# Ledger of designs, part 28: VHH binders against Acidic fibroblast growth factor intracellular-binding protein (FIBP)

Target 1, 363 residues: Acidic fibroblast growth factor intracellular-binding protein (FIBP), of Homo sapiens (Human) (o43427)
Amino acid sequence: TSELDIFVGNTTLIDEDVYRLWLDGYSVTDAVALRVRSGILEQTGATAAVLQSDTMDHYRTFHMLERLLHAPPKLLHQLIFQIPPSRQALLIERYYAFDEAFVREVLGKKLSKGTKKDLDDISTKTGITLKSCRRQFDNFKRVFKVVEEMRGSLVDNIQQHFLLSDRLARDYAAIVFFANNRFETGKKKLQYLSFGDFAFCAELMIQNWTLGAVGEAPTDPDSQMDDMDMDLDKEFLQDLKELKVLVADKDLLDLHKSLVCTALRGKLGVFSEMEANFKNLSRGLVNVAAKLTHNKDVRDLFVDLVEKFVEPCRSDHWPLSDVRFFLNQYSASVHSLDGFRHQALWDRYMGTLRGCLLRLYHD
Below, E stands for the ipSAE of ESMFold2; O stands for the ipSAE of OpenDDE; V2 stands for 0.75 times the mean of E and O plus 0.25 times the DockQ between their complexes.

## First folded at step 17 (VHH; framework vhh_7b18_3)

Design n5 (from m2 with T102D; at its last look DockQ between E and O 0.48; V2 from the best seeds 0.00; counts 0 for: pae E 17.6 > 2)
Fold by OpenDDE, look of step 17:
Structure n5 (fold): chain B 363 residues (1-363), chain A 123 residues (1-123)
Amino acid sequence: as target 1 above (363 residues)
Amino acid sequence: QVQLVETGGGLVQPGGSLRLSCAASGFTFDDYWMGWARQVPGKGLEWVSYISSKGYTEYQDSVKGRFTISRDNAKSTVYLQMNSLKPEDTAVYYCARDSLEDYDFSGWSFDYWGQGTQVTVSS
């Protein structure tokens, strides 16, 4: 094809700075202005006209590449552009990179529901260009749509189909996971949390609370259609109601308290506070489990964790170390409770919850 | 009722300029993205330019550098300044409101149009 003839033998030069400007959504004119301001003319001795031409050429190239970037494997296999593998990786990685401020605005929301108005508002709020917002949002949607149809490891599927780094793939996995489960992240009480905090929790949840975590084929024919890593294990969630006995049975509660207090005596700086508030804390943690049994309440998980555990501990000025000790003993002591039959369930629940809570405590 | 009324069309020579106006009513103007589309006889409708509620603008490649879209929220009016007009710009120009539906980034999703105004560029 005539197009192939034109590019045959020519290495496509990618200026990273210009690429950044393009990704950030700047027009050619604005990009040129920014480059001028950076002193590039003085550094290179180029004229403004040359700079404009150079910038425009890059933008044209990027525009042409964008379609390939929507399916990164195509970029590797295409014959039109001669791009070294390292540059290919760079193009892909940066194209799919996102602003933390942006992802925090959309995290947990339905990705299909991004309105122009919403994006415009986010752009205004964050200072990120609308074009950049659109690109990022579109990337989230694209990845979601592709992986929702796939079984297996979410991260692996993302890496395979989009050729992202492990880190970026994990981030996208978190985004997809949150979008799929519709976790509320926008409430005021959660504003102190970073995307990284949520991503950390997502990883734990994906590993421990999804169908993929159990490694067993869903017995429910209706569950066969569920994405193994995107969907929470419904049976697991339903079984969480069994944990209520830990707070409903007075004898178990008292014994649990006794075990934890015995273990932590002399080890916690806030021992008195812990002892005084043990029942409330335990009720809070178990109640979170109870709420997870209801699909409509799953979205409130993080808010509930903050309200029922993080804030109370913060209010009593718990150091992170004490929180860690408490959660460890709280979880472990249940194994010593005679009559409690749901040890595996507890471990699956608290193993994840402990990690999430420690991350959410953010001390 | 949503109403969009275009004005400012006419006959101009190549290289000339026109300014189109669109008066909007019947909805909260400030909340909506607005745009201009054009239709050449025998051809499909094509978007020309759009402007967000906050003033973000985009243009079709064919009009970039020549056309400028703007809005006055106080007047509930959107404008299209057309400079360096070419015969190829001859069309009926429509003011359109973008729907607040989910953005698919594939283009404009208009839910309302005006009656259109004729722009003719001829020597």
Scores: ipSAE 0.023, ipTM 0.482, lowest interface PAE 4.3, mean pLDDT 89
Fold by ESMFold2, look of step 17:
Structure n5 (fold): chain B 363 residues (1-363), chain A 123 residues (1-123)
Amino acid sequence: as target 1 above (363 residues)
Amino acid sequence: QVQLVETGGGLVQPGGSLRLSCAASGFTFDDYWMGWARQVPGKGLEWVSYISSKGYTEYQDSVKGRFTISRDNAKSTVYLQMNSLKPEDTAVYYCARDSLEDYDFSGWSFDYWGQGTQVTVSS
């Protein structure tokens, strides 16, 4: 039933259940107690003394392995531990795995000593052992440290240097992106959101709002491809204030509303609510764009999106399909505004924002 | 200036108990993680236990279940209750303050130490 093969001779003996207990931060004594409560003595016929000795031997092996797990390519090239490649991948992947409850408590915070001081509170709140909290935090910091000086794709660099699955590498990319830009995720209004919701939005922002997004054109000799995917494009963010014309110019605002209302009349169940609230919704979304000029205003992005769009639509009981219809037409109708000259900027902003808003809109 | 003063060491038979105390002064005690380390004859220092600012505890495996660390923030004091003592627990025991400097969690970075108190476990 175990996927982890155990060999005799020059091979390393690895029990997956003991590895999990070690990763979870249990002492040998506590791990033995938990294994006894699971019924393993009855299952195997072993004595408690044998179980303690076996657990201790595994813990010693794992402590020797841990340095290699911090630099996974070294595990592939060493000869001290005879571990098959598929088993190495399993050990690495599990070492870097994290708990949803833990990541939600630290997402967007600095990966610093100040945050490490809070880990005992997080351990108490979540029920995750302090050692496991430390392992997970140190893994986030380790990945961040490696990629902060690297150029190119954040996900590819994480996969290459840590040998993680595509899924886990994308999760780590989101974590380090949030830590670098310090997005607020812990406010009461945001507690309904999972890590997966934030990671989805991070992927869109990395793709569209970083310097890497601008500089990957194949014909650009002054390419920005050497710039880090973790950094938001500050010129893009500064340009977003130009979108204010959509709500400050009465003629543009009225025409935009007219185009959206014409397109959605008879198609939207909440049409009357949308028509009455259009100007407030548009001001909300455009003002979010205008606030993104500085990092402290970037921190409030998700709070602002929830307050300015998600909560009003939820209060009026919009079905998700109507939110999608509205966002599609709201975005597309700007292309028909003859007096508006920032179409590429708008598409870059709303291309990401639509996806984020649809992901954030759930109960 | 930071000061850490250990008391409570002594001679005890195997299976016996001792309680160490560490009086701290010269810093904001409540903000720091505190710990105990020991120097076994002929070896370098090794950590024994620590207690976080909020009271979370950890122990090296060889002392788990036998030793209990605690703190009294009102008295700026750290304690180590040592039960079921073994001859291999014979060492000089040091109270230590954990640094607020960044470090890899695989290690410990104590920045101030007491003078130590001798614990001897002998038949």
Scores: ipSAE 0.000, ipTM 0.185, lowest interface PAE 17.6, mean pLDDT 83
ESMFold2 (binder alone), look of step 17: mean pLDDT 82; pTM 0.824

Design n6 (from m2 with Q60K F105Y; at its last look DockQ between E and O 0.04; V2 from the best seeds 0.00; counts 0 for: pae E 20.5 > 2, grease 25 > 24.2, placed apart)
Fold by ESMFold2, look of step 17:
Structure n6 (fold): chain B 363 residues (1-363), chain A 123 residues (1-123)
Amino acid sequence: as target 1 above (363 residues)
Amino acid sequence: QVQLVETGGGLVQPGGSLRLSCAASGFTFDDYWMGWARQVPGKGLEWVSYISSKGYTEYKDSVKGRFTISRDNAKSTVYLQMNSLKPEDTAVYYCARDSLETYDYSGWSFDYWGQGTQVTVSS
């Protein structure tokens, strides 16, 4: 028969609880056992044989529709499954939903083939079934593959091609952005951070540090413009080494410190600690920038930010409000440095970095 | 788009033979692992056999030596030759496609299923 004739003529069976059991990777027998324990036989008067047949019918339906879930617009336009629009949206959103524990283990890792051992280890560590780990990872890979060739907004492309909610599309944008740039997220000192913390930082970096963030509309009709949000702007990263002058030139470093200390005297509870550590904090933040000129060092961005800024400030017991005051004045005071010629570069770097540091400082 | 159509089921006496065929369409057949699963009355769904894109085969222990999976890439077809059939082999047999080239032989790796063909082994 044709593809569209396989299931024509019957109402599609969809039970939300059975769908969740299927997504979570339970076998039919385990799913039946869980349904029996819920009391459904007593509530309905059904036999165990009827319950097993119903569960199996649902699993067959979910297996048959799964390829459509891999390309959700096809689910909307097919005639095989008689599914109301609100149920279609539910099926899609839940199929692409993921566990915090799972995403946190794979965030920033390569999404290519060769991760089977890692998925076994993650399944054991998290208690999530291997089937569910495989589904979640394959979803990340599938979204990545579709959008890596696309121009325009990463979030919009994901939302349009996978029909996800705005929140879930933004989460997937963060996941593919991290995977594309291979940010380290798994080191012990980063374990206090949630996926949500990293996703917040990803959104700022996508908006400000990518090729899609740069440039005005072209004035030359023959010029090529790269609208891809997934790749960090290599020219921007190469230019960041120019920020080293802020800490290598003694006069600029001393003047920067003087401007920040003058602005914050009497306003910062940790003023003495800030004043004593200013040069070390500034060297830390500027050296992070200078490292980013080497693509290999991009992977360590979050490790470096925690080591060079978050840990020192926490060791001195900075309240979040003082971190905010410091970062605002630290960033703004560079505009008063007459000998510094990279103001736009600084603003682009610190405009995103301040938001990231504030998020990393707050669990 | 993906279609898997099983044929060759039927009623057979114990010790008999059947050959199941699965015609595949809507994808590049040569690139995919293919398999067979069965729904045994009272026992639920279980995998039976698997064949990789390179011809590597695996079998459930209870069917080893009696069942042979094969593929014909020119015809986009998977076969299951079932010999020495037992009443315990009575089931609906499903052809299935693996979503990934892996060594994962669980039934949860299959992404598309056929409609099934009934095999009944009875005295």
Scores: ipSAE 0.000, ipTM 0.109, lowest interface PAE 20.5, mean pLDDT 82
Fold by OpenDDE, look of step 17:
Structure n6 (fold): chain B 363 residues (1-363), chain A 123 residues (1-123)
Amino acid sequence: as target 1 above (363 residues)
Amino acid sequence: QVQLVETGGGLVQPGGSLRLSCAASGFTFDDYWMGWARQVPGKGLEWVSYISSKGYTEYKDSVKGRFTISRDNAKSTVYLQMNSLKPEDTAVYYCARDSLETYDYSGWSFDYWGQGTQVTVSS
């Protein structure tokens, strides 16, 4: 037991405002200036010198705490700082919090490529300080490195090792998932999407399209090394080629169309448009599946979804409600197709895709 | 003029203990973080321990559990209690003042150092 002098004394007071300034990457000088402008001197009666000293002390404290924040459980067990549990949680949560503008710039990119130049560009573009960008990026990398070696639930692993809230852990899970699978998110066609949209899709994909979703030990010895929640199920992806029959077989396609149209007649405002474009929409959705069979093309999933489905529906001014009805019926009608043998595969695919598409439609 | 004077070094056997003291003068002691660093001949200066103005402490991993830094503001003195000394702890130990104004996220920065005190751990 480390003879660490248990400071029987002064509870470490964490000034949240100063902490925010520190996290935002402001220098001590700038932080002091900002605090002065906020009217703190008038409010407290403190001198500028006192304010400077106070700010400096906090910054030093935070700097020391930062090492512990890299491994949050250590913050809970350390004896150096007397910090109440609620404040510990605050410190951790805010330290790992990120700017949406920042994460959108790095989402899907390899986390190892965070060069100074790249971060500088992001900083300039977003107005976020370079220091803050670096902190956030390093946090992403740190979490990624830790959880990539772990099996099981990605969210649980993140919560366990970094003590983040459920929400923040889920966000990080999405970030890690996107980074691992290298999904392209930066294309112009995707700029209208928020991180939340991607995170939503990530959650569905993690739940339904990863090895962890199947709950069975990978039969392939080579797959045993794959992270259950980070990696897409390779067998699943390969099997998606079987869905091509839905558009390649004219009889199945026609029957599918008939079933969907019969079910949706009188229910859709854009029924005529849907009927006219059914084959194209179906081909688009099935082709996305086919493309997923190729590892190099997985990165284009979101772009393909937008181009092949979202944009066409928007072009024809589909209300979100109609999109929902269509996707529901489109998916469900396949169960009535005689001769189609891949119902489970279809459900696994379209169950996730439907949710993602509805989120991506963003109406 | 800022002055730091280290005392308490010497020769000790492995497993032994020493207590270093640093008397500070020439500045408002209570306002500054203080620390200890050590240097082995032929090697660079390495930090050993820090103590804040309020008494928060930090240690190098290699000395955790063995060394304890403390301060007495009334005496303007910082201490380093070194227990369970190892041959690897042999070095010149320096007392240092942290420069508050130079902090720019680059880590700890010391602006003043003492002359150092030799610590030798040998059988």
Scores: ipSAE 0.022, ipTM 0.344, lowest interface PAE 6.2, mean pLDDT 88
ESMFold2 (binder alone), look of step 17: mean pLDDT 81; pTM 0.819

## First folded at step 19 (VHH; framework vhh_7b18_3)

Design q1 (from n3 with S107E; at its last fold request DockQ between E and O 0.33; V2 from the best seeds 0.00; counts 0 for: pae E 4.9 > 2)
Fold by OpenDDE, look of step 20:
Structure q1 (fold): chain B 363 residues (1-363), chain A 124 residues (1-124)
Amino acid sequence: as target 1 above (363 residues)
Amino acid sequence: QVQLVETGGGLVQPGGSLRLSCAASGFTFDDYWMGWARQVPGKGLEWVSYISSKGYTEYQDSVKGRFTISRDNAKSTVYLQMNSLKPEDTAVYYCARDSLETYDSFEGWSFDYWGQGTQVTVSS
């Protein structure tokens, strides 16, 4: 029962259904038609003319509010519209909400004119109205521009400046993070992944692989202006090349294999397959790290993970539980390797990678 | 320098037709969305129609079914075919380029450049 909160007095009446139609980018005429189809005339006894007038009035109101929605704190402090706090929150939350189908099309792309000019294609592909696409894109861009100049927690900054829920703020953090780092998400091999999957990985990466994660002041004077949560730790990425020793040194590789196999013998359903493919899997995981040392190749992270690890395991019909056991032991066994000096680096890398891989490995 | 030059305006009777043209120069025409806006004396500028780089079109409700926007990228020209004209369509019509920037209106159209306008008068 959509309780039409009838606010008495000079309170701005907000019909949530009409607001949805407006956000979805429908014209007044189309919105009226949709409302008619919903049976609103029969329910209210209103005439079509009244419905049109009502819809138009709401659209006018929303248009006026839009300026304030671009800076949500202004909506709270303005005196023109009498809107209860709960409705303010609703207006803001819904305005910045986005369609998953849309975000998947733009995720990792530059939030620029170059991308915006192609929104008509996205609209056609997804069935989302162009107006809605443009609104959502502009929201992404707006948030990006605001938070890129800020230091500290990306999520906190988004919440503070746009008054979004924690969930939505985290989603935007992921969008901003992907846009900033230009991760490729549009490849066919990645189509099975949802935005939620990418957002999960983004959260881990933001927490563990960014400058904000280390709590150290950027040593690079050029990095002083970089958002700590948006940018990957360059030093960390450069250091990842040191992990190559795990696969380049035959003795280390063999020992690592031995340790993992010993630990997992009798525990994995796919033990034989794991043993047979250990070197390839290890090389794949370590090579992903090595590739991250190059800024141009960072964009291929997810594709590489799928190709080098997810697909091979799926091909051998690994249950998720075995993947989990393997990744846990694979990571942990490195601690027992004599002569390996980069344990902290390894833990930082594999701690995030493990989580990402497990998320990516869903059937 | 970006230039937009409108032509084709004039006086027409109700029910009549006009075709507006806009010649664009000074920018890569194919990369930009183009549109038409109109201004009635004493009122604000309102968008009428716009067309994407690839030919996607949108129309204001008041002109849907009567107006058709098109573009010729080879000629760097945008057109507005106006049929079944009404007195309410009387306005100065402006050709405009979409900025493709963040805008404050949810109309899905943002202006950065427009022409000098062409007068359209619909009167018996």
Scores: ipSAE 0.470, ipTM 0.813, lowest interface PAE 1.2, mean pLDDT 91
Fold by ESMFold2, look of step 19:
Structure q1 (fold): chain B 363 residues (1-363), chain A 124 residues (1-124)
Amino acid sequence: as target 1 above (363 residues)
Amino acid sequence: QVQLVETGGGLVQPGGSLRLSCAASGFTFDDYWMGWARQVPGKGLEWVSYISSKGYTEYQDSVKGRFTISRDNAKSTVYLQMNSLKPEDTAVYYCARDSLETYDSFEGWSFDYWGQGTQVTVSS
């Protein structure tokens, strides 16, 4: 059938409980069994045979509706007189919703047949049905394929093309951003992090580390856009190696330490630990920056941040407030280094990195 | 070019058994998920079973416990063992390959290549 050839039931009730079961990948038989267990036969006076038939009819309707759900603006056009707009929005939002356990397993992986081939393993591991895993994966891929060819704000483009809520569109922006740049998220030391933790960091990186948006054309000299993009700014990342002077120049490193220690004396509960480990912490954060010029090292960003900063600070039992005080002063004190010539680059790097580190430290 | 050839259909009494075979060629068989679908008179086309490249299997409710999908990667062949056959199982059975590159659009699967089909008839 064509994308426009859709069946809509004769204005019969679209049962939202049955829709949820269908989205979750339950068979008609399993869906009926779950509903009988919930007491639906007693509540309605229906027979099991009627429930089975009704559920099967709903599933057939949902299969037909699914083509429209793949292109949500078409759903609005085809159904405007039969389903209220608020119910259309609910159907779309629920179709594109995802399970935390599922997204956490695929986050950062390529949205290709290689990953789709492994969904049987993910289904077994998470307990989510394979049909639901494949639907969620296809949704991520569908959104990615639309936005990979677009300029401008990822969130706005997703909202416009898929009619998703702001919250869900931001989640999808994070998902496609991670898939495009292939960040590693599955390592053992990252297992304490939720999708929400990664999505927060993605939002900061999209805002600050991507190519600037180009208005109407790539060559428009008057265009000025603050919108986000899916691709990391390669020139910014290559420039980050210039920050290495902060730890390679002994005089700058010593002065930076002195400024931070002077500002934080008497204010930091872990001052002695910070003072003893300052140079190692600074080397860790600056070396993360210097590594971001290679695609493989970009993929290890979160592993490196946890290993070089989060784990050492936790080992010394830093409270979150001390982490915040340190990062604020560590970043700000560089502005007092007269021999350092990369202030704008530093601000762009640390402006995002501070937010990410605070989130990764389990706010 | 991808080719799928089904064999093993025929006439069987209710309660009987058949084994369908699907010989595959033109692609790296070990890398692909394979499945069976059937065209049931009066009900249209429906999926029956699938098997992943790693041997994970799934079945439609109406055949679960009676049908068994398997594969022999050395022979590039997928099988469907059908036991306890019922008149409702009467259909043309198709072997199919899962694309894995396209979106699922057929009952949660993305079958891209199909065989010619083999008739299974269950009657007394």
Scores: ipSAE 0.502, ipTM 0.838, lowest interface PAE 2.9, mean pLDDT 86
ESMFold2 (binder alone), look of step 19: mean pLDDT 81; pTM 0.822
OpenDDE, look of step 19: ipSAE 0.000; ipTM 0.189
ESMFold2, look of step 20: ipSAE 0.202; ipTM 0.679
ESMFold2 (binder alone), look of step 20: mean pLDDT 81; pTM 0.822
ESMFold2, fold request of step 23: ipSAE 0.298, 0.000, 0.000; ipTM 0.747, 0.246, 0.114
ESMFold2 (binder alone), fold request of step 23: mean pLDDT 81, 81, 80; pTM 0.816, 0.816, 0.813
OpenDDE, fold request of step 23: ipSAE 0.190, 0.231, 0.198; ipTM 0.678, 0.695, 0.685

